# Ledger of designs, part 212: VHH binders against p49116

Target 1, 238 residues: p49116
Amino acid sequence: EGPLLSDTHVTFKLTMPSPMPEYLNVHYICESASRLLFLSMHWARSIPAFQALGQDCNTSLVRACWNELFTLGLAQCAQVMSLSTILAAIVNHLQNSIQEDKLSGDRIKQVMEHIWKLQEFCNSMAKLDIDGYEYAYLKAIVLFSPDHPGLTSTSQIEKFQEKAQMELQDYVQKTYSEDTYRLARILVRLPALRLMSSNITEELFFTGLIGNVSIDSIIPYILKMETAEYNGQITGAS

## First folded at step 13 (VHH)

Design g20 (framework vhh_brivekimig_d4)
Fold by ESMFold2-Fast, scan of step 13:
Structure g20 (fold): chain B 238 residues (1-238), chain A 121 residues (1-121)
Amino acid sequence: as target 1 above (238 residues)
Amino acid sequence: EVQLVESGGGVVQPGGSLRLSCAASGFTFSRYDMSWVRQAPGKGPEWVSSLTGSGGSTLYADSVKGRFTISRDNSKNTLYLQMNSLRPEDTALYYCVKGGYLPWRKTFDISSQGTLVTVSS
């Protein structure tokens, strides 16, 4: 049976681009977000249960849940990223765009609502003081979601999700034994992730991608990327 | 020592086709993602396309998507770029590079001479 995740799968260390510019621009934001996305995809592809589902299923799962994984990563890495500073810069840009009449009021309202939901989610996770083990298992729960349209092997995916839920329960009960309702408080945060638009996330964080590639195109590429390329650029550079 | 040698460039009219080749040596070719990068006169390098080491996944710059096809033959240590529906703006010196697509890749280790592609009437 073994555990779904090993200690190596709990480790999640983001290396930020350096130096941080005096004024945040779309390229710095995009590079920071891209490093987090690549770290998240590399994390997923390293899980033996994920590998066991096969490449087609892996691609379908990650395409369906990348925004949820990315948002969990933003919450987990909020301090390392100085996420509040990034979001403030985005808000300032949007306010300037209103003044210059470059964007419709309806579009700006949708984007501002998305930023508010993201801030509320990150604040909730920070208030709960979610630890690295809890983040790893929350990511596993959203990764192994059997309810996305078009998936094959749904019974196996559901089995892995249930295993993630059971292992999270065991961890929380042992580590936070005096807080009987902690697991419930954590799990009730997850539905909010599905209310956030992946299209708006892409526009906020990934507008400056080299070659103007889409996230949908990058996902299968990252999942099949040679591991040495990724590790040399991210984990070896800290 | 890593060596990359590009070939297949030439002069072609708009709408034409060319196939570029890159002969690789000095490393285990199949274990590395590879890329094509181009540089027009007076401009910086522009990433064009990448391919995983196994050939199992490809990625294309929006400017070439649907027109260019990247491929490899690991038994021959050779990378290819099939270019169709060529446009004047595709005119550039084309380089193959050891390494795949990374959004934070700011520089490319261009040590080869490249192959010139000129698209003109």
Scores: ipSAE 0.748, ipTM 0.890, lowest interface PAE 1.0, mean pLDDT 89

Design g21 (framework vhh_brivekimig_d4)
Fold by ESMFold2-Fast, scan of step 13:
Structure g21 (fold): chain B 238 residues (1-238), chain A 121 residues (1-121)
Amino acid sequence: as target 1 above (238 residues)
Amino acid sequence: EVQLVESGGGVVQPGGSLRLSCAASGFTFSRYDMSWVRQAPGKGPEWVSSIVGSGGSTLYADSVKGRFTISRDNSKNTLYLQMNSLRPEDTALYYCVKGGYLPWRKTFDISSQGTLVTVSS
């Protein structure tokens, strides 16, 4: 009956590892990315519409779209993360791998193109000065995507996506009434998220997960974990 | 306040099985995710497995996946680890810890005595 998202869903506060090491390493990058992934998954599971889809649908849905949610989170938290510095460190590591012939040139090119696409996306969002409400609704639009392969409850997912689109439109028209084309500029950014490989994202940001667990394994776990116990560690609330 | 008591360790041959138990008290057991952590002689602690408070989801280190099964009985405030197809590299002190898997947590708050598992011929 109510809106798809409440004001509580606009709050998205990433707690970074501290202190930042003198030299960026795989551990710091993986920990930073993992904190953002956990925050993103806990954000999704807090949405009543998401809960209403049921556990099997919820797991399949977020498994299909985690990379898009994660990438939106990277853009939203780019300043807090010093994302440009993290990407520069990854590029430097890849350049060293080329020199030592540890990875194929074609694979390195694919990874570098992915980094370029990610940087272009984040720059576009920053240039548009996307606010917290807009990010929340963009995340909801990608979360409730009915068109991923293998999904079964697509009609309900589509209804929630349409509700997210409508509420975003209402928000933008009221808040940015002077900018008639703002919504269009924002929405045309979303297709780029589908072109980014989840496999390359996992390789770049999640190498070194404790116990060598995969994102496919960790996502169902995060969706069912007891959040109250970890609230301060995940959200940084104090 | 939190008390955790591990049991069930012993000496087994490679390929053998053991079932570890952890009796919990001093907190509302069903409201907390729980983990098993092990420490081999001369090594740091290694996370092994976690289970959510409801028991509805589990997670395993790749080194034990398919061989170990974590479970819990919230009515008895007890955590279990069924260990099958044991290998010499599984030799360690096994600890029950309050809290689930967090990718950024490198150490767990280990305050109990643990239970010793030795796999040798």
Scores: ipSAE 0.755, ipTM 0.900, lowest interface PAE 0.9, mean pLDDT 89

Design g22 (framework vhh_brivekimig_d4)
Fold by ESMFold2-Fast, scan of step 13:
Structure g22 (fold): chain B 238 residues (1-238), chain A 121 residues (1-121)
Amino acid sequence: as target 1 above (238 residues)
Amino acid sequence: EVQLVESGGGVVQPGGSLRLSCAASGFTFSRYDMSWVRQAPGKGPEWVSSISGSGGSTLYADSVKGRFTISRDNSKNTLYLQMNSLRPEDTALYYCVKGGYLPWRKTFDISSQGTLVTVSS
């Protein structure tokens, strides 16, 4: 059959809240993160191979990997989001929470370690100068992960993951022919995504949703939203 | 012109049930996600529940999850909200709105009269 991803799947444009406030707050951070999450889900649902797996499998896959997709999106959109400024604001908030004894030292340590892992990941991707095509295929490799517990259709998922890996290899070897080890440098970044806690990501970036709706509940809703809602509200397309 | 007409509100005792209806016209109902939003006396609008255009997916605010059920009948251009185990804090004017849930949506296009739900003993 044809390629796993088309040129339309390489385009990934995040629409940020406008204007950016003078002082970052929880609402701005949560809105920015939510827009990226919705864009990431829209990207996934538009892939024909993903659609072919069926709704139940689609929901299970995304529930298992949303944190990895989100983190790749943070790295890809770091400049558009001013991610370094957002992370600095979160760190400052945590420092103030320590001074006011609002959080335990163990909890703060876990959260700070998560932020450092996230910064290291984003810095490594920036240093490698990962392009839009490479990001699209890395997201596909993560999305089509057959090894999450409880999945059905694992053979088909594995085939799509292998197809993503093959097409990424083809692209890198053609586009960066002089850099023999580029593909290896890129792929060894992926295991770090599995080590980052989805619960801590939710706490840091989706605080404005706490008590209103959970990420676990919102994922199947996003995947089944009408296309007009997605395109008009998420991408700004008319 | 988009027109939404809510009905089914009333006075009910705590623990009671009500079923709200919203008759929609002026747009292709099945193409749009729909939501229920409520406004308690002296407070701003609060999102309650959303349903996809096909009816295949629903989402609920944590405060109503397990008690309220959103549904739709696209052949009748009608949205429903089944409210069970009602509490005094559910007292509000209930509005039907065109569009689904978005975490960054701060305002709702409320142009209808709404339907009043009062939970009191």
Scores: ipSAE 0.633, ipTM 0.840, lowest interface PAE 1.7, mean pLDDT 89

Design g23 (framework vhh_brivekimig_d4)
Fold by ESMFold2-Fast, scan of step 13:
Structure g23 (fold): chain B 238 residues (1-238), chain A 121 residues (1-121)
Amino acid sequence: as target 1 above (238 residues)
Amino acid sequence: EVQLVESGGGVVQPGGSLRLSCAASGFTFSRYDMSWVRQAPGKGPEWVSSIAGSGGSTLYADSVKGRFTISRDNSKNTLYLQMNSLRPEDTALYYCVKGGYLPWRKTFDISSQGTLVTVSS
């Protein structure tokens, strides 16, 4: 019955903090990342199939995949965020930490490898010129992953994932009819998302959270927020 | 017009407990997330805790986690903050505010008088 996603689910508009400071700081990076995280969570909440799974299942799904959704969001919003500039600022901070002997070399290596993987992922998506419809379905495929431990309704989740895959295939075949292998090139990028550490993502992008709230703590709160109250602040629309 | 009236503050010794209340009127209380914010003398406002409109989800600042409990009674249009194991550092004017936690919300529309909590030996 009906498509999994509507045109409203394709729209993904990030509102950046304004103005951008002359020199990037932890607060600006954290606010930018938090706005993207909240946008991604509100996007997921708006999907009727997601709502149908119930609050406990919704919380478990997003806790399991928030890093994948966030990374897809970073790639999709890379230009709006000036992501390359943010990553350069993070790298500069890490290099200063090496010079000042504040962090272990092994930890810095792990973090730098994570940044390189993130840059490579974003570059591959940019090179493929992934459009808004494709991003929406890739996020849906990631969201409706039935293979996370502790999930209920796994058969229903799997059906929604399959529906997302079918609708993506139909879209790509119709829109990019001359590129027979486009879908395969897109899908083979998804496994890389599972190899990136959510703990390193949290350390890089969310250290400036007001009150030192963890991602695991804010996820169930965001999912149960009164949507009408926050819609204009999250999406920039009344 | 939105009206928020805090009460329940007082003077307690370290390790003591207090329960704050906030009576809300002028809006549909159950449709809004609510927060507690505090302001120590000479300092800016600090977010303490938030609760979803349904009461089904809560958030706490690390400084109060495990000691404070936020709750609400939508039938009475009342927000509560149970404060246990109070410390001198908890001394502040406490305000309830309409609206929940947003990581980028650094200011709150504080139009009420608040309730004073003093933790001293």
Scores: ipSAE 0.640, ipTM 0.842, lowest interface PAE 1.6, mean pLDDT 89

Design g24 (framework vhh_brivekimig_d4)
Fold by ESMFold2-Fast, scan of step 13:
Parts: sequence; C-alpha cells; structure tokens
Structure g24 (fold): chain B 238 residues (1-238), chain A 121 residues (1-121)
Amino acid sequence: as target 1 above (238 residues)
Amino acid sequence: EVQLVESGGGVVQPGGSLRLSCAASGFTFSRYDMSWVRQAPGKGPEWVSSIHGSGGSTLYADSVKGRFTISRDNSKNTLYLQMNSLRPEDTALYYCVKGGYLPWRKTFDISSQGTLVTVSS
C-alpha cells in the first residue's frame, strides 16, 4: 500500500486548559494529562494501518502501550505543558505526604524513582532534539509492538512495526545525512519506556479523573469516539 | 430546540431497583453521545455514566459500576438508566445531558427538570 504515516500524522498539537494556575492542583494536572492521552489515542486512530487491524486488536494494542505513547507525548509536549513545573509540584506533594504519614516510605521511593526515570527520558529526547517526524515514527513503533502478552494478529502487527522502522530510517538518513549514528541514538532510548509502570503513571497524572474511571475503561470508550465530537470537546467549552 | 425530559424516579428501599428514561428531541439523537448526571441534596453535580451514539460503548463512574446499566433506543430517541442495588447515597435528582464523557468536564448543561430518586427505608 502507501506509506504507513502521512504528513497529517506529524501534526501533534496539544491544546492546554486555561492559563496555568499560579499553584498547580490535581485537577489541572489531570486535565492536561487527559488532553494529551485523548490526543494520543485519536492520533493512533487516524492511522489507516491501525484501523485495518480491527476494533478488538486496536483496543488490545492501546491497552498494552498507552503508557509508552503517553510518555512519548509528555516528552514531545514537555515545553507546552511546562512538564518540569508539573513534576516539581508532584514531588512537593509527595514530600508533604511523607511528613503527614499518608504514604509509606517504600511507596514514595518507588514513585520518586519513576519520576526520575521520566525526567531522564524527557531530557534525553530534548538533548537529541527529536523532531515531529521522528516522534510520529517512534509512536508508531511502540503502537505496533507485536510482543505484548495476549495479542493476536502478531504477524500483521510486526509487519506494520517493521514498516515504521524502515520509514524512520529513510527519514533520518535523508534529513540528517551528516549524523551517521542518529538513528541508533534514538532507538536505544525506546527500551526505557517499558521500565515505567503504567500504574504509577496513572496514579501521578490521572488522580482526579471525573468518576474515578480507570484508563483501561477509558481506552475503548475514546477509541470509538467520533472525530467531530472529539474536536468539539478537546478545543474547549466555547 | 434541544429538549430532554427525564422520568422514572421515585422512592425505593435500599437494595431496590429503578429504571430511568430520557425522551430526547430537537437533534439527531443517534449521532450524539449521551450521559446521566445526578445532583444529591447540598452537593454539586456528579457524572454517572455515558454511552456512545451507536450504543456500542459505555463508561461508568466507579461509584455505580456493576450496579447501573446505561442503554439507548435510537429508534425511540430514548436514553435509559437501569439502577440496581440502590443505596441511600444514590439519592439525587437525575438528569440526562447531551454529550459523552470528558475527563476534565467541570460543568454540565443541565436545562431539564430531572427526575427525583429517593433511596430510604
């Protein structure tokens, strides 16, 4: 068929809620993260190859990789989100929770390690100056991962992942022809995404979801949302 | 032009069941996600459940998951909420609203009268 991704898949525009408040709260963090998650799922839906796998496979893939997609989105949108400020607010809240004996020391240690890994990942991507095309292909590589437990249609998923890898290689070699090792530097960053717990990501960014719904429950709901309704909702209330 | 009329509320004992209905008019019902929202005495509105326009996908607040079932009949322009194993904390005015679930939704366009559900002995 044609290329796996088109120029429309490079566009990844996060619309933030009203100007960031002076003091961050759980609701602002949750709204910002939710907007990014919605954008990421609708980005995946726009890929013809993804739609061709069918609804059951689509749901299974996103349930398996949403944390990797979300983390890549955090790195790509770190500046517009003021991610460093959000993470600092989360760290401050955790430190206060220790003083109030609301959380165990072991749990806080686990969460702080997760935040450190997230910061290191985002810093690495920023230092490499990953562009929009590279982010699109990296997201496609993690989306079309055939090696998650419980997946069916793994041969077709692997074919799409290989196509994403080939198109990324072609793009990097053409666009950054003078940096022979750029592709290798980019690809060695991906394994770190699987070391980050989706449960901890959910706790850090999605506490305060209306109705206390789980990300697992939201995924099939969002994947079936109509584009027109999504656009009306994501751009704001007015 | 958009009109929503809720019905089916009443007084029921704890553990009881009720089925709420919402008659919709003034828009192409099947093309819009719909939600149920409730407001308990002295509290703000709380989202309860949402259903896609096609009826194929649903979402529930954790407080009602496993007890409530949202459904729709697009041929009749009607939204339903089947409420089982009712608890005193389910006591509220129940409203149907045009639109689905949004994680960041802080307000709901409630312009209808609602239907009162009272769970008490």
Scores: ipSAE 0.620, ipTM 0.823, lowest interface PAE 1.5, mean pLDDT 89

Design g25 (framework vhh_brivekimig_d4)
Fold by ESMFold2-Fast, scan of step 13:
Structure g25 (fold): chain B 238 residues (1-238), chain A 121 residues (1-121)
Amino acid sequence: as target 1 above (238 residues)
Amino acid sequence: EVQLVESGGGVVQPGGSLRLSCAASGFTFSRYDMSWVRQAPGKGPEWVSSITSSGGSTLYADSVKGRFTISRDNSKNTLYLQMNSLRPEDTALYYCVKGGYLPWRKTFDISSQGTLVTVSS
């Protein structure tokens, strides 16, 4: 029985669209978010424990937790993405929508509250200085959540989640031995991920998807798409 | 050299059906995701549908979901598009292209002549 995650699963490198436009638009934001979503799902599908659960379980797990994985990815890649700049552009677009009477004030308020929650989450993770190993295990804890409705194989999923928790504990205790309460401070951040609406995340980051496809429909496609072609397109400048 | 040859287009009335075929050669067909793309007169290319290399998963543009079915036969190096409940808005040249759906893929390498689908009375 080896470790749940290898060093290859700790590496998480987002390739941003190039060049960055002078003014952010829906298409640039959507492409950036899509690259992160694809990276997150290719990360998940590369885990042997995840593969062992089978295709139907894999699809159900990722459909249930993609927003949590995506939000952790936003926090981890906030600097690479210039996330604060993207969120500012989204806020500007929403304020223009108020002036054009395109959206209700109540809806705008809900979306703004979501953006503030996202900013607070990313700021808390940055303040804690979460490292790459910690992010990998937090993503694994979220991925192997046995408590989503409709899941089968829940005992096996729970065992993988417990293994992720144990390996995170071992890592934190060895690496941050002088900070007795670090693990607790990290773990109490996770419940906030479940309070963020996947529908609002989809509206903010994925409205520019080619063909107007939904995240629900794209998930099983990403999980079965050709990895070699995807990898070639990430490095597509070469 | 990648060679793709589309066929099966024609003139059909609204509500009708057509089945498009694409014969592939010059590459290992079974190792690539494939897509259908269409171009209506005076418009740019529009992605329609994609299928993974094994045929294990498919994806459809919202405009065709529930009406079109993409499939493949790796033993024959052939890609298919079954089009049902056709609408005038489906009128276009249809192309098969090497490669699947990626939201950041801005261009399609269309080297073939395509097959014309016309939906009119």
Scores: ipSAE 0.804, ipTM 0.913, lowest interface PAE 0.9, mean pLDDT 90

Design g26 (framework vhh_brivekimig_d4)
Fold by ESMFold2-Fast, scan of step 13:
Structure g26 (fold): chain B 238 residues (1-238), chain A 121 residues (1-121)
Amino acid sequence: as target 1 above (238 residues)
Amino acid sequence: EVQLVESGGGVVQPGGSLRLSCAASGFTFSRYDMSWVRQAPGKGPEWVSSITASGGSTLYADSVKGRFTISRDNSKNTLYLQMNSLRPEDTALYYCVKGGYLPWRKTFDISSQGTLVTVSS
């Protein structure tokens, strides 16, 4: 009955590691990405509709869409992260790996194509000047995707997705009333998120994870971890 | 004051098993995620495993996955680590720490003496 998202769900503030090293390394990139992943998961956890689906459904949804949520987060936080600088460092590392024959040419091509797709997506979102409310609803649309294999409660998930779409439409129509086709331009960006490999995202951003844990294993842990501890670490105060 | 007391370490042969215990006091144990970390001679601390406050989810370092099992008993304020198929590289002081897994955590608040695990023939 109430709105799907409150104003608290529009707030999305990434706290970057400090200080930034003179030369970007795997550990800095991984820490930055991990902070964004945790922020994205805790954002999803805070939505009452998401909570109402239950723990098993929550885990299945986030496992299916984490790469889409993460990529939307990269686009939203691109300036805070200096994402262009991070991607340039990754490209430089790949060029050095070619010289040392550490990676196959086919693998390097796949990774470079992924980086290009990511840059194109972030540039398209920047060109559209997507605001915080629009990002919140786009994240809700991808989170409440009823079409992932193995999901239960698909009718309820679809209802929440339709609610997100309706609230986004109402917002855009009110805020950007003179731009008749803005909503269509925004929504046609979403299919590109599914073309990006979660395995390549994991390799690019999460190779430095403490204990070499997988994203698949960390997701159910994040969804059940104590929020107070996470908040204390992010704010530097409990 | 947070107090953690580890026990259960000892000398075992490769392939052996040990069960470590951590008795917690000075805080509401049932409200905190907990972790095991270890420190091998001459090396820095290595995160081993974490468990959520409720015990509903666990996480393991790849080096111990499938061999170690973390568990807790909130009624006894006690954390456990069941270690099976022990290898010489598991030789370390094992510490119980307040707090769960965070990928950006650079330091662990080790406030205890730990328990020594030695895997040798």
Scores: ipSAE 0.801, ipTM 0.910, lowest interface PAE 0.7, mean pLDDT 90

Design g27 (framework vhh_brivekimig_d4)
Fold by ESMFold2-Fast, scan of step 13:
Structure g27 (fold): chain B 238 residues (1-238), chain A 121 residues (1-121)
Amino acid sequence: as target 1 above (238 residues)
Amino acid sequence: EVQLVESGGGVVQPGGSLRLSCAASGFTFSRYDMSWVRQAPGKGPEWVSSITTSGGSTLYADSVKGRFTISRDNSKNTLYLQMNSLRPEDTALYYCVKGGYLPWRKTFDISSQGTLVTVSS
């Protein structure tokens, strides 16, 4: 027993590809997104409660919630990533696809609506000035979601989610004691994460993956991959 | 210090099978993710497949998924690649490399001779 998260779980430092190209391309966008996905999965792996669920359960859990974790990561790292610039480049590419008749108008509308929802979410989080502790607990709340279809045992996951909610409440009440409604403003943002399509996220951010590997395949691999080499590559890449 | 020796390549007809082996020494094999990388004539290195330290998870390039199987035997310090339903485009020098899949990894530390796979009729 102990707190669900330690101070080490608050640290969330994205190492961006270097150098940034003059013109954004699918490879730079994909590498940036992949670094964030790997960081997010390694963050989840570092939580003792997550490891305590066992390999089958924790893999199923992450497969169900990776898009929510990734989107929270995008919001948290929006400035480091220059996310607005990345999204503008994606929008420009989509507008060129309309001009060239490469995609259906209906599909383009669907993708543009997804981008607008993502921008709105990230802007709302920035306006709320969400801090590192708050992001860590919000990520824990979405990670330990007992209500995804196909999860076999949910009671333990629910207990960890409740622990995350309790620890977030304690943190906010202590740190932002003068702002009575802050916790409610933060929590009301979470349902929007479930409205974002993981398929559209994958198409927008992960099209340039080496070998055209799917996110569904990468996730179990990240959860079991050796960490020292990953950490070395991230350090060497910065 | 790291030594990797590939074997098992050869000439095979389209639709045929080959089993590649990689004998590792000079490092603690069981502590590292491992990968297979290939280089076709006149082209750069292409990542093919990766396996985690215990063999608990594997990844495959879309071009080989369902046809190739990566495996390892940590007691023998050996990495394997079972290649089925081989196609002419699989013709390449095949290398095993220390390290797993990272989407941003553009270079592979290829210090070994590799093993040649030729798929021709």
Scores: ipSAE 0.785, ipTM 0.906, lowest interface PAE 1.0, mean pLDDT 90

Design g28 (framework vhh_brivekimig_d4)
Fold by ESMFold2-Fast, scan of step 13:
Structure g28 (fold): chain B 238 residues (1-238), chain A 121 residues (1-121)
Amino acid sequence: as target 1 above (238 residues)
Amino acid sequence: EVQLVESGGGVVQPGGSLRLSCAASGFTFSRYDMSWVRQAPGKGPEWVSSITPSGGSTLYADSVKGRFTISRDNSKNTLYLQMNSLRPEDTALYYCVKGGYLPWRKTFDISSQGTLVTVSS
């Protein structure tokens, strides 16, 4: 009975589209976000505990939590992505849409509130100086959520979540032994992830996907696609 | 050497149906995602559909969703595209390509002749 996650699951390296354009555009933002989504999905599918739940359960879990995983990934990779620059470009695009009367004021308010919540979350994680090990276990806690409607094998999912929580506790207590309340400060940030709309995330980051496919349709595809081709594209080796 | 041979194209009326086939050789077909890509006259290649190695999951461009069905027979090394409710805008050369859907994929390795689909009255 080994640990839930291995050292390979702690490593989370986002490869950005190259080169970065002088002026950010929808295509660059969409490609950057898509690379993070695929990285997050392939991270999840590589976990032996996740594999053990079976294909139908895997699809249901990720469909329910992809936005939480993606947002944690945005926070973890904020510097690599230059996330603040991307969000500024999105805000500028929204302001131009207001001037051209292309969006309702109520919709713009919802989207701006979402961006502010996202910025607040990423800033809080940066302030806490969350390390790679902590991010891996926070993602695992989110992934193995037994409380989503329609799930089967909820007892097994709950056991994996509990194992993730225990291993995170052991790590934090060992590594940050003088900071008695660090774990509590980290865990109280997680409920905010469920308040963020997956529909607004999709609108902000995934406009212009090739073929205009939805995230909901891509998820079962990513979970069953050939891994060597994906790995080759990320490393540039094939 | 990867070899792909498309067939089944033709001329049909709007609302008609066609079934395309792709015979694959030179690689272990059952281990790869496969895709259909089309190129309309005077336009660049457009991704149409992808299927995972086992056929367990499929993905479709919004323009063809609900009308086209991708499938495969790994025992025959053959990829299929069932096209229903065809529209004039579906007129194109259709290509079978080795590889699946990646949102950042800008080009497809089209090494075959393709099969021509013409939808007209």
Scores: ipSAE 0.784, ipTM 0.909, lowest interface PAE 0.9, mean pLDDT 90

Design g29 (framework vhh_brivekimig_d4)
Fold by ESMFold2-Fast, scan of step 13:
Structure g29 (fold): chain B 238 residues (1-238), chain A 121 residues (1-121)
Amino acid sequence: as target 1 above (238 residues)
Amino acid sequence: EVQLVESGGGVVQPGGSLRLSCAASGFTFSRYDMSWVRQAPGKGPEWVSSITNSGGSTLYADSVKGRFTISRDNSKNTLYLQMNSLRPEDTALYYCVKGGYLPWRKTFDISSQGTLVTVSS
C-alpha cells in the first residue's frame, strides 16, 4: 500500500511564454492559462489512482473539477504568471468596454465579482504560505471529489479523497507541528472554489484558444495525448 | 523524411459532402497525433481538427464541430476528414500536418501541396 502521491506529484513547474509582451493581449493571457491547464491535466493523469478509475470516469471527474484545479494552479503559480498584472489588464479592458458600451453593466459586475473572489482566494493562500506538498494534496482533494453529478465509481473516488485528506493531515502535523490549527485554516478555503463560475474563468482566460475550442472539448483530448510528446512541449525538451 | 500527401478535394454544392485522405510516410504514424489545417484564399492557415495517436480522442474547431469527423487508420498510415454540410466558407486548401492540438501553436509545418475544396453553386 503506497501513498496516493509521490514526490514527483509535488513538482509543479509552469513554463511561461517568453518574452512577456510590453502590453498584455488576449493571446499571451490565453497561452499562459493554457500552459497552466495542460500542466494541471498532466499532473492529474500522472496519478496512478486517477488512471485506476478508468478513462470514462477520470475524464468526467476532470471535466467537473477543472476550474477548481485551474484556480489552485493560479494561486500556486501567481508569482510566476504575474497574475496580478494579468488581472489588472483584464480589469482595464473591462473598464474600456463600459466606456464603449460593448458589454452590459450586469455582465461587467459579474466578471468583476469573479476577479475579486479570485484575488481574495490567491491572497488567502499566499498569506497562509501554502507549500508545494500542501498544494499537491489540495489538488488531490479537489480532483477526487465524489459529489459531482453524473459520476460513476463514487465510492472509489471518495476513498481516494479520504486518502488525500489523511496524507495532508499527516504532512501538516509533522511539518508544522507547532501550528495546531493550520490544517483547518487551509481546508476552510476550499469551498470558495466551488463558488467560482467555470464559464467566467473560461471567458477571462481562454477566449483566444485556437479554433475557439471549449474547455469541455479540450479536456478529453489532453488526457489522451501521448505523455512523452506532451511532457516535451511543457518542459521545452525535445 | 516526413512525407504527407493529401487527396479527395473537389467542387461541391453547399450542403454537400467530401472525404479527404492523407497518406503518411517517413515516420512512425501510429506514435503521433495528427491534424488537419486549411487555408482559405487570401487568409492565413486555420486549424480544423486533431486526433490522438491511437484515435482515442478528437478535437474540432468550433466552425466545423458537428459537421466534420476526423479519423485514422494506423494499419494504412492514413488520416481522414469526413466533411458534411459543407458551406461556402469551407472553401480552402486542406493540409494534414504531423502533430496534435496545442493552444499556443503559432505555426504549422506545411510542406505538402494540399487538396483543394471548393464549395459553390
Scores: ipSAE 0.675, ipTM 0.851, lowest interface PAE 1.3, mean pLDDT 89

